# VH-VL binders against q9h9l3, part 38

Target 1, 176 residues: q9h9l3
Amino acid sequence: PRKMVAIDCEMVGTGPKGHVSSLARCSIVNYNGDVLYDEYILPPCHIVDYRTRWSGIRKQHMVNATPFKIARGQILKILTGKIVVGHAIHNDFKALQYFHPKSLTRDTSHIPPLNRKADCPENATMSLKHLTKKLLNRDIQVGKSGHSSVEDAQATMELYKLVEVEWEEHLARNPP

## First folded at step 1 (VH-VL)

Design ua1 (framework fv_unasnemab)
Fold by ESMFold2-Fast, scan of step 1:
Structure ua1 (fold): chain C 176 residues (1-176), chain A 125 residues (1-125), chain B 107 residues (1-107)
Amino acid sequence: as target 1 above (176 residues)
Amino acid sequence: EVQLVESGGGLVQPGRSLRLSCTASGFTFGDYAMDWVRQAPGKGLEWVAEIRSKAYGGTTYYAESVKGRFTISRDDSKSIVYLQMNSLRTEDTALYYCTRGGYSYGDYYYYMDVWGKGTTVTVSS
Amino acid sequence: DIQMTQSPSSVSASVGDRVTITCRASQSISSYLNWYQQKPGKAPKLLIYAASSLQSGVPSRFSGSGSGTDFTLTISSLQPEDFASYFCQQSYSTPLTFGGGTKVEME
């Protein structure tokens, strides 16, 4: 009965040489894949590199984008007290400058039974694109126009649901 | 009337500290980013530091030449932006301008649309 | 850091002349370029932002153009009050950087 959501964030490059990853879009979906949040977010730093090939973010998306501090508050209200599913989710939490309890965090890039179902080594870190293709027979992140964080969040939730029963039982017996 | 008034400049010896202040009036200070720009005698303009509004994260940025030595800060209740200058060097000698950062909301264009008259800092033995 | 190269360093001109000043960025800055005017003993004044947007109150004889790495400021018919120094400035990334300046002097 504890509520579960999936999150995916897009980052742009800020700071010297564009090496800092700053939050520029966040999508959150519920257990059924319905969108709870999807906003472009204005970084507090000058954008050096939109990383459009990966982020899908362009200059026009910054028009009416929600300032970082306001967006962060809205996002944290949705995440607090819920099980949060993501892929390489530590990057999303870092961009949000947020620490979510390990006991309520599920990272689909680090779930051994999920890799096993995909015929991949259990200890390997597999991309969301690869796991989605292998297990859901769906191509995501297609082309060079950038990723859809909604699509990625939805795929992440669907992937987790494939191992949910097994993994929740494992975590109950082996708390992090 | 929109105004920026700098103060705190003076003559100091190398290695010492100096704090510049800039008092703003005629606009909602807390909504704007603020910058310090300096100009050495007879030379061009050099950007020194920026502090964003709290709504845009309150982040600070510095030129490489002053990183670790200068600190920009603001007090929105008093409409003042500060520049704390430590470990001063002769090459820090310049007229220091306080500027207001304007934004065009569309493509996040940033520009300095209001400038004070400047305060002179001379670092010499 | 993004280097801004401005040319020429000085130009001699007469009232009524067309004056063109150029500014080159060491990497693409899209349209994140501003132009400022500075008269002797005075603080700089914003003329143009976003490469081509004229600041309110600035005469229409001033215009900016360019994107990416190459930018120009044009004064279509120089007036006596236009004899001043001009600086370009990129706002694409920190540290913000200025060009070296161009002094427009009377012939």
Scores: ipSAE 0.000, ipTM 0.473, lowest interface PAE 18.4, mean pLDDT 87

Design ua2 (framework fv_unasnemab)
Fold by ESMFold2-Fast, scan of step 1:
Structure ua2 (fold): chain C 176 residues (1-176), chain A 124 residues (1-124), chain B 107 residues (1-107)
Amino acid sequence: as target 1 above (176 residues)
Amino acid sequence: EVQLVESGGGLVQPGRSLRLSCTASGFTFGDYAMDWVRQAPGKGLEWVAEIRSKAYGGTTYYAESVKGRFTISRDDSKSIVYLQMNSLRTEDTALYYCTREWDYYGSGSYFDYWGKGTTVTVSS
Amino acid sequence: DIQMTQSPSSVSASVGDRVTITCRASQSISSYLNWYQQKPGKAPKLLIYAASSLQSGVPSRFSGSGSGTDFTLTISSLQPEDFASYFCQQSYSTPLTFGGGTKVEME
């Protein structure tokens, strides 16, 4: 419980034509879904494309946003030594410029028992939206205002909890 | 049947080092997180450090008051958890307990067994 | 860090009395709250975990309740062996923190 968190990040486009993904929001929730961290983050590079339809980020959010270097330090203090749950979590770690040990990483896009429960091929990469609808009967990432990283982190934790016992047992027998 | 026996306490001068040991028996030691909790004379309980099982990465956690000075470690083959205490201060004076931590999802974590403690006195 | 405020610091009671001890967290800790009993010269003993779950071997006169920030330990009918100090402890986040303790002493 206190040693397991779920994370979801939102990216904006920086660099030529907005093709580089830069961290602009990070949400971390605990085992029960309570918010431990939720901050808008100011990229060190000029934002070319807010990607608002997906990220939910607007220029107003950048006014009081935490600078990347400071936010990164705060986030890593929360993640270090904990089991971190995410969906396609490699993208979040890349945006944070952070390496998290595989033994402590749980990626809900790559957990075969979770796909099995959703009647999906065990080795397919399914979207968070699809798994949440199938297994929790809940619609997330709905609307025209962008995704909520808090909502996504909470859904990710709930999905993991459905397979936690069997997956932790599997990992104990078959260390990554 | 479960037993935790602390040793290594004593009288030591400020700035010196001391290593505490806790020998466990009666359970599968490697499956549990282990913690150190201290109690200053006549005062309450203060959590000091934790080391998780190898299955969960063997990660360590420390109270801010001891971070950088104390190191928790374990030897699963001998069923021993250690607390290496460096740069000791008078405020580190306490009875140091070794505890077994149950840490499973849904039930939270808690200290289900405690040793009798070993006394550390830091005095000039 | 999560601060745990425990009250009262001491309570005077007689055998057969109902005793209540409260614990308040500086922020929500859901139900991740444990209660321990400590007798003079002895190590603490776990009584209750996850706010309300009674540890195996602990008498049913002990009960815990609460969630979020406010928690209570109740001893429904105090017995001679219950005169001791009691501590709450949050397990919601590191560093783990204890309340200041409540001494239950004979009236």
Scores: ipSAE 0.000, ipTM 0.470, lowest interface PAE 19.4, mean pLDDT 87

Design ua4 (framework fv_unasnemab)
Fold by ESMFold2-Fast, scan of step 1:
Structure ua4 (fold): chain C 176 residues (1-176), chain A 124 residues (1-124), chain B 107 residues (1-107)
Amino acid sequence: as target 1 above (176 residues)
Amino acid sequence: EVQLVESGGGLVQPGRSLRLSCTASGFTFGDYAMDWVRQAPGKGLEWVAEIRSKAYGGTTYYAESVKGRFTISRDDSKSIVYLQMNSLRTEDTALYYCARVPYDFWSGYYEDYWGKGTTVTVSS
Amino acid sequence: DIQMTQSPSSVSASVGDRVTITCRASQSISSYLNWYQQKPGKAPKLLIYAASSLQSGVPSRFSGSGSGTDFTLTISSLQPEDFASYFCQQSYSTPLTFGGGTKVEME
């Protein structure tokens, strides 16, 4: 099996005016898109803004959610030593309060060949929804009830697979 | 059982319009994308257009050969998908098939059930 | 647009033969490749989707393989009802494009 997973997290607003993004859901899939982890996560701080339109998180999801410290331990155990694929993945790592080695990190929002395939400027940060529609002919993040982090993680893995051979060769010649 | 029945084909002069209809039965129509695929006499298959389910935004896609001239639309209450064909050309002469497309992220989009087709002949 | 090249354009075979049809994409399409069968005067019928997934009701003598740019449809033991045309189709990106077809005819 490949030592590669894809991750997507949902965040809620905590702190003054909901300014701080805190982890509230995390989904991790393997290379084939099978779900390895998918849990609602209870932030240690009071939730000020559920950001439901984007996160899909509602108060009901917090009732039996896994406390942040426990969820973080479970997630890091899965990520450690693996190539981790994500879209704008720095936000996920920040919410996890985690440093993942750059050499094992693949961010589909910063892979120029993906933008080129989508007929987008190489330096633009394109949304996951746009790249998935352009390159995979798939519609994700539909409707106004929030995003599915499972669907987003699966889409992210499939996008990476489109450029995997080319990009891994590039990284071998130009290590991060 | 899944059934798709195309209608609206016929003989039409170049530059004119035709509207094709495909009536679906035996499944929850609104959950599926719908395609039009054509086949010129004695030739291979050419994908023409797709319309996605409303849950996936009702987005439409077209082959370059028909873009700007053809419009795909759907009426989920009647279980009908339409193909409005404007500015018809002799090259549009073909048997037009309606096909059902499941949304399956891993499997991609594929046409799992097809109608028998309706013939469009564009000739002066 | 992604070009799909099928070979051979025709093949003569006898009942019981193993028949292999190949399809090449002009660029990588991952596993987003479908195979269809078409009999004279009939609509196409889906045989295989996602390169290797057999459609419900299709006999197990049909199999598909491949990923990236090179794909194969195999009929392990040709039956009388298998004399037909076969088409590959990429569903990786719009416009969806079909191969030129392969006619499997009786020897």
Scores: ipSAE 0.000, ipTM 0.483, lowest interface PAE 14.7, mean pLDDT 87

Design ua5 (framework fv_unasnemab)
Fold by ESMFold2-Fast, scan of step 1:
Structure ua5 (fold): chain C 176 residues (1-176), chain A 125 residues (1-125), chain B 107 residues (1-107)
Amino acid sequence: as target 1 above (176 residues)
Amino acid sequence: EVQLVESGGGLVQPGRSLRLSCTASGFTFGDYAMDWVRQAPGKGLEWVAEIRSKAYGGTTYYAESVKGRFTISRDDSKSIVYLQMNSLRTEDTALYYCTRSEGYSSSWYDYFDYWGKGTTVTVSS
Amino acid sequence: DIQMTQSPSSVSASVGDRVTITCRASQSISSYLNWYQQKPGKAPKLLIYAASSLQSGVPSRFSGSGSGTDFTLTISSLQPEDFASYFCQQSYSTPLTFGGGTKVEME
């Protein structure tokens, strides 16, 4: 089987009213939850809104942050050719300005069996926090310091593992 | 239990001023952006103004129709958001709702998850 | 300003019917679209955020889809409590703007 990683990005707001999501941190973990990458990333555009309550990012994190162009190159080297697991992963790929093949992408916000296990509508997009609490009995994204993208990536991989066998069999019979 | 209670509405003549208040309870008020949305009698919803939390710069935003006339502000110690309305016009007549603005994780899908019952403002001679 | 156009303005339906409401943005808003329900004399209630995410406590018969400029809200099997007005709202850019609303009325 191809190697599998999980990714979670934190974005800050740039552009009009800070509505544009720009990459400001990226964490990547392997199948076992070990950290392969975790860096703060400096957007090329002016940060209008740090979104600190959710992102955990403050001005201090930008001082020694890796410039976007360099970070993107490092991240893409890790993702290329691997099965990439994420939650609402389209947002992460958009922030990375990257196309990843659909056949190698696993989005835990759009896996019907996972929602079914959580007693949620199969076609709804449920939050990572809700699914993790319901299925793993663990609270993530707690406190006032914002989210840990490492914690989120680890939780995302663990959630995928709950349905991995069933979902990979489904995809083999119904290729995307 | 999250509660938002608006007050300060009433009947006022064109050109005058009115201040609306919204008292919040049941959550950490200072962590949230707060908005005002209005609805004219028998019409749809119109967003009026937003104030961000201090962690996000305390920035204010306004609809073009009220810019320069209305001022949104907050008192985190009292859990109150205000809307100071100056130079009122007949077209400002509406039910004014206070809303809590919640974001969807780091993606910042801004949405209004709680609304008060509203306070009525009638601008007429 | 981003203009939001909703259709239809009103629809007459019976319990058990499938109801579809459409919302179009004047420019791409990605998935920054919310849906609200408003019953007569009441404040609006959030149904769906981020185009397709169900708010906690919202029945599974409600679903949202779309991205970019075209979005739909679907009620798969209309219930008596669903007779109400529905509004879409973009959160992509200020000023935040709402659609004109769709009133779902009893046939």
Scores: ipSAE 0.000, ipTM 0.534, lowest interface PAE 11.9, mean pLDDT 87

Design ua6 (framework fv_unasnemab)
Fold by ESMFold2-Fast, scan of step 1:
Structure ua6 (fold): chain C 176 residues (1-176), chain A 125 residues (1-125), chain B 107 residues (1-107)
Amino acid sequence: as target 1 above (176 residues)
Amino acid sequence: EVQLVESGGGLVQPGRSLRLSCTASGFTFGDYAMDWVRQAPGKGLEWVAEIRSKAYGGTTYYAESVKGRFTISRDDSKSIVYLQMNSLRTEDTALYYCTRAGRYYDSSGYPFDYWGKGTTVTVSS
Amino acid sequence: DIQMTQSPSSVSASVGDRVTITCRASQSISSYLNWYQQKPGKAPKLLIYAASSLQSGVPSRFSGSGSGTDFTLTISSLQPEDFASYFCQQSYSTPLTFGGGTKVEME
């Protein structure tokens, strides 16, 4: 069987007005939730806005952070050939400047059966925090100090496992 | 002026323990990763261990040859990094350098930008 | 682990000579290659970081080039104080690894 990992990235604002999202942390966990990768990442551009309330990233985290090109190489070695689970994962791949095959990508923000289990409209895009609370009875992303990308990646994997059998069957019958 | 001063080296029997210390001054110690690099007599450089800053969780990394035997730690209030060396072997005989891993926001590299003068460890019967 | 192969192991040169030292990584390390100088009885000193960036205070006769797997340190016109050992080091991934060193000695 093809191996599966879950990923969650934190972004900081670069470019004019800090509107460009640049990778500043990446966490990857295996099927059981064990951490395979967790590093702060130094963007090649000047950081205008740390977005600390959401990212959890502060200027001190950039000291000794792994530079983007190196982190990207390490991350891609882990992701290549695997089923990669994420929430709104397009944003993570965009920040990594990486194309992952659609057939091996699972986005928990776009899985209708998952929304159905949470009593949400099947075609709505629900937040990771809401789905985790509703389906796993767990509060994540608490407080104003920012999110834990490890916590988010672990929650994302557990959410996917709730619908894995059903969704893999759907994808086998309806290839992307 | 950045300074790193190592101490704690000496002559020790195989199988025993020794703790090295490195006192830092002239910079904000807690913001930097600190490393130990050794050099056996007449030989080249070998990286031993690294400890990241507390902002990065104080994570530690080790060369395969010392894993399970050596422990790197730090005391940011005193600006000291330590290397606890257990189960010493004759092949651990070397001059041990304390190094600072340089911080460059616009750089793609993390070099050892400052080195201490080293402290000598001799493991012999 | 990433192996760093440095050549030559020694080179005999005269003041004014151009000296070239090569370092090869067993896999791509992008530009995470640093060069150090070590004089007898002294600690190493950083010369070049990120393959080609000259450390503050280092003379401009020193230059670095390369990316991926092949890297070069060049001393454009050797001075008496440059007779020393030189080491490359990858900072791409742990364990961090050094080349075997190159001794630059007087002809």
Scores: ipSAE 0.000, ipTM 0.468, lowest interface PAE 17.1, mean pLDDT 86

Design ua7 (framework fv_unasnemab)
Fold by ESMFold2-Fast, scan of step 1:
Structure ua7 (fold): chain C 176 residues (1-176), chain A 125 residues (1-125), chain B 107 residues (1-107)
Amino acid sequence: as target 1 above (176 residues)
Amino acid sequence: EVQLVESGGGLVQPGRSLRLSCTASGFTFGDYAMDWVRQAPGKGLEWVAEIRSKAYGGTTYYAESVKGRFTISRDDSKSIVYLQMNSLRTEDTALYYCTRDQYGDYLPYYYMDVWGKGTTVTVSS
Amino acid sequence: DIQMTQSPSSVSASVGDRVTITCRASQSISSYLNWYQQKPGKAPKLLIYAASSLQSGVPSRFSGSGSGTDFTLTISSLQPEDFASYFCQQSYSTPLTFGGGTKVEME
């Protein structure tokens, strides 16, 4: 079996209207929830919108942040060859400018059995906050100071563990 | 109980001015970007203007058709967003909606999740 | 400006039908695409954001897909309450732009 990690990225707005999501923080945790990586990352483009209420990123975090190119190299070394768990993970991979094999990707926003356990429609895309409250009875992303990518990555791994056995069996029988 | 209520619409002659107001209730108004979207009779939707929250600089954005004539502003203490419309043209005739722009949980995507009933602006001579 | 081309402009359908509406952006907008429903005499209602994310409270028969320039809204089994106009909207850059709309009418 390959090793498994969970990732969550915080993005800031760059480009037109600040709609381009540029990587500004990345957290990676192992199967048990221990932090393997957690760094603020400096985008190569001008930050138009810090999205602080959601990202928790402020100008002060950018002063000593790791440049994008260097951070990307570090992150990809951790992800390569591992099963990577995330929530709406395509957005994280896009911000990293990275393609991870579908066979090694687990997206907790697209696992029908997980939604079923939460009494949600199987094909709906539910928020991490909603699934975590429903299934783990835990409130994440609380307050107005922004989200913690560490907290989100840990919650994402715990959510995946609820369906891991049945979903890995499904994937073994129905490879992507 | 989240609600947006527009007011200030009416019949006005070309070249005149109107000020639209939108009163918000049931949520923390200052945390959200606010937009104005209009719809001409029997036509589709046209975005007019947006104002970001003060936490994100309070920046304003406008459709090209209204740039220089319309001004969007907000008063967070009163939970009101305004649209000052100057030099009105017959083409500005529409139902004007006030909308709330929302960041998605986990993902910072903008979308207009709350809409008022709209206020009608008719520009004719 | 990013132009949004929506098709068809109207479609006649019966309850239980699968309805698909297409939206095409003049340039790549990644996944910054929203879908709205508007019933006669009422304000628009958000159905889907970020191309595929279902808004809380919206029935699961609605789904969105696509990325880049081509997007679709699908209603898997049309209900009486779904006869309405539907609009796509890009949120990638200002000016924000809407598609021309699709009217779903009773056959």
Scores: ipSAE 0.000, ipTM 0.466, lowest interface PAE 18.3, mean pLDDT 87

Design ua8 (framework fv_unasnemab)
Fold by ESMFold2-Fast, scan of step 1:
Structure ua8 (fold): chain C 176 residues (1-176), chain A 124 residues (1-124), chain B 107 residues (1-107)
Amino acid sequence: as target 1 above (176 residues)
Amino acid sequence: EVQLVESGGGLVQPGRSLRLSCTASGFTFGDYAMDWVRQAPGKGLEWVAEIRSKAYGGTTYYAESVKGRFTISRDDSKSIVYLQMNSLRTEDTALYYCTKEDYSGYDWGYFDYWGKGTTVTVSS
Amino acid sequence: DIQMTQSPSSVSASVGDRVTITCRASQSISSYLNWYQQKPGKAPKLLIYAASSLQSGVPSRFSGSGSGTDFTLTISSLQPEDFASYFCQQSYSTPLTFGGGTKVEME
C-alpha cells in the first residue's frame, strides 16, 4: 500500500480562560515506529494554560520552539498523499487547521474491528491508553509529567497494524 | 454548487415560538459546522448560534441574547440545520441567515457560504 | 464579549480610489479576523479570512492586514462593483462578534 504515518499532537490552552486548544507539540512516526518529526511548536496566541499534567508542555519548551506557520508547513509536507493514522485524529487536524482526505485518514478511536478485539462496543470511543493496555499489553501515559506524543504516535501505529488488513479490505469495498 | 435555503420565517406574536430550517446541498453536510446569523432591518450583522459537526462533538454555542430561548440542532441524514426560537421578543425581528463554515477555517466563525435568509417579524 | 469597533461608518469614494477600512478589537484576537462584503438586498460574501488570506475568486485589489487588536481592509483601486457595506468579524472566541459595518458610497 502507499506510505503510512501516525501522528499525535499536544495542545495548550489559549484564548479566554485558556479554553482554546492550540498546537504546542507534534510527533509523526513511520510504519515501523521511527520518528519522522517531533518538534515543540509556538502558538501564534498567548499561552494561558500549559495543561502540563496532560500535554507535558512547560514554558521552557517554548524557548526556540518552531513558530506555528513554519511547523504547519513542515508537518503538512510529511502528511500530504500519505495514509495518516491517529487517535481521535480530528483534534489533531483541527489544531493544525488542516483538512486531510477521509479516504487517507485512519482514526483508531473509530475502527469497529479494533474495539471488537478489545471487547468494547463497536461504536464507543475508547481512550488510547485503554486500547493499548487491552490489545498490546503496554501501559502508556503513566505518571504525572504529561503524555509523550512520540509514545502515543507509536502506540497508535501499532494498534492500527492489528486491524490493518481487515480494515483496508473493508474500506476498499466501502469507500465512503 | 453549494446552496443553503432557509425557510420557516414569518410574522409571530411576542412570547410565541417559531422554527427555522436550512436545507443544504452541494457539500458533505455532516462534516461542517453550521451557524445562524441575523440582521435587523437597516442594522448590522449579529451571530446567533453555532453547531459543530459530530466529529467535533456536535457542540452548540449561543449569543448571550438568545441563550435559554433558542436551540440549534441538525439532521445530517436530511442535510438540515434548525433554529428553534422560543419566547420571542420584538428585538428578535431580523432577516435570519444560515451559514456554512469551511474546513480551512478550523478556527471560529469563518463563513464561506450564506443563504438568502428568511425574515422573522415579532410584533403584536 | 469581544467588541469590534469599525471605522469609518461610511466613506465616499470614486472609482480608482484607494479605500481603507479599520477594525479594532477590544482585546487581542491574534489573526482570527474575517472580512465580509454585503451589497444591498443580498447576503454577505466572504472576502478575507485569518486577517490576510483572500478567499478564492476575490480580486487581488482586496487585501487585509493586522494582528492583535488593529486590522485594516484595503481596496487598492475601487471598482464600480465595490460600492457596498463591509463588516469585520472576530473568530477568536464565542460569542462571535461583527463590527458595525462601513458603507462605501459613490462620492
Scores: ipSAE 0.000, ipTM 0.475, lowest interface PAE 15.2, mean pLDDT 87

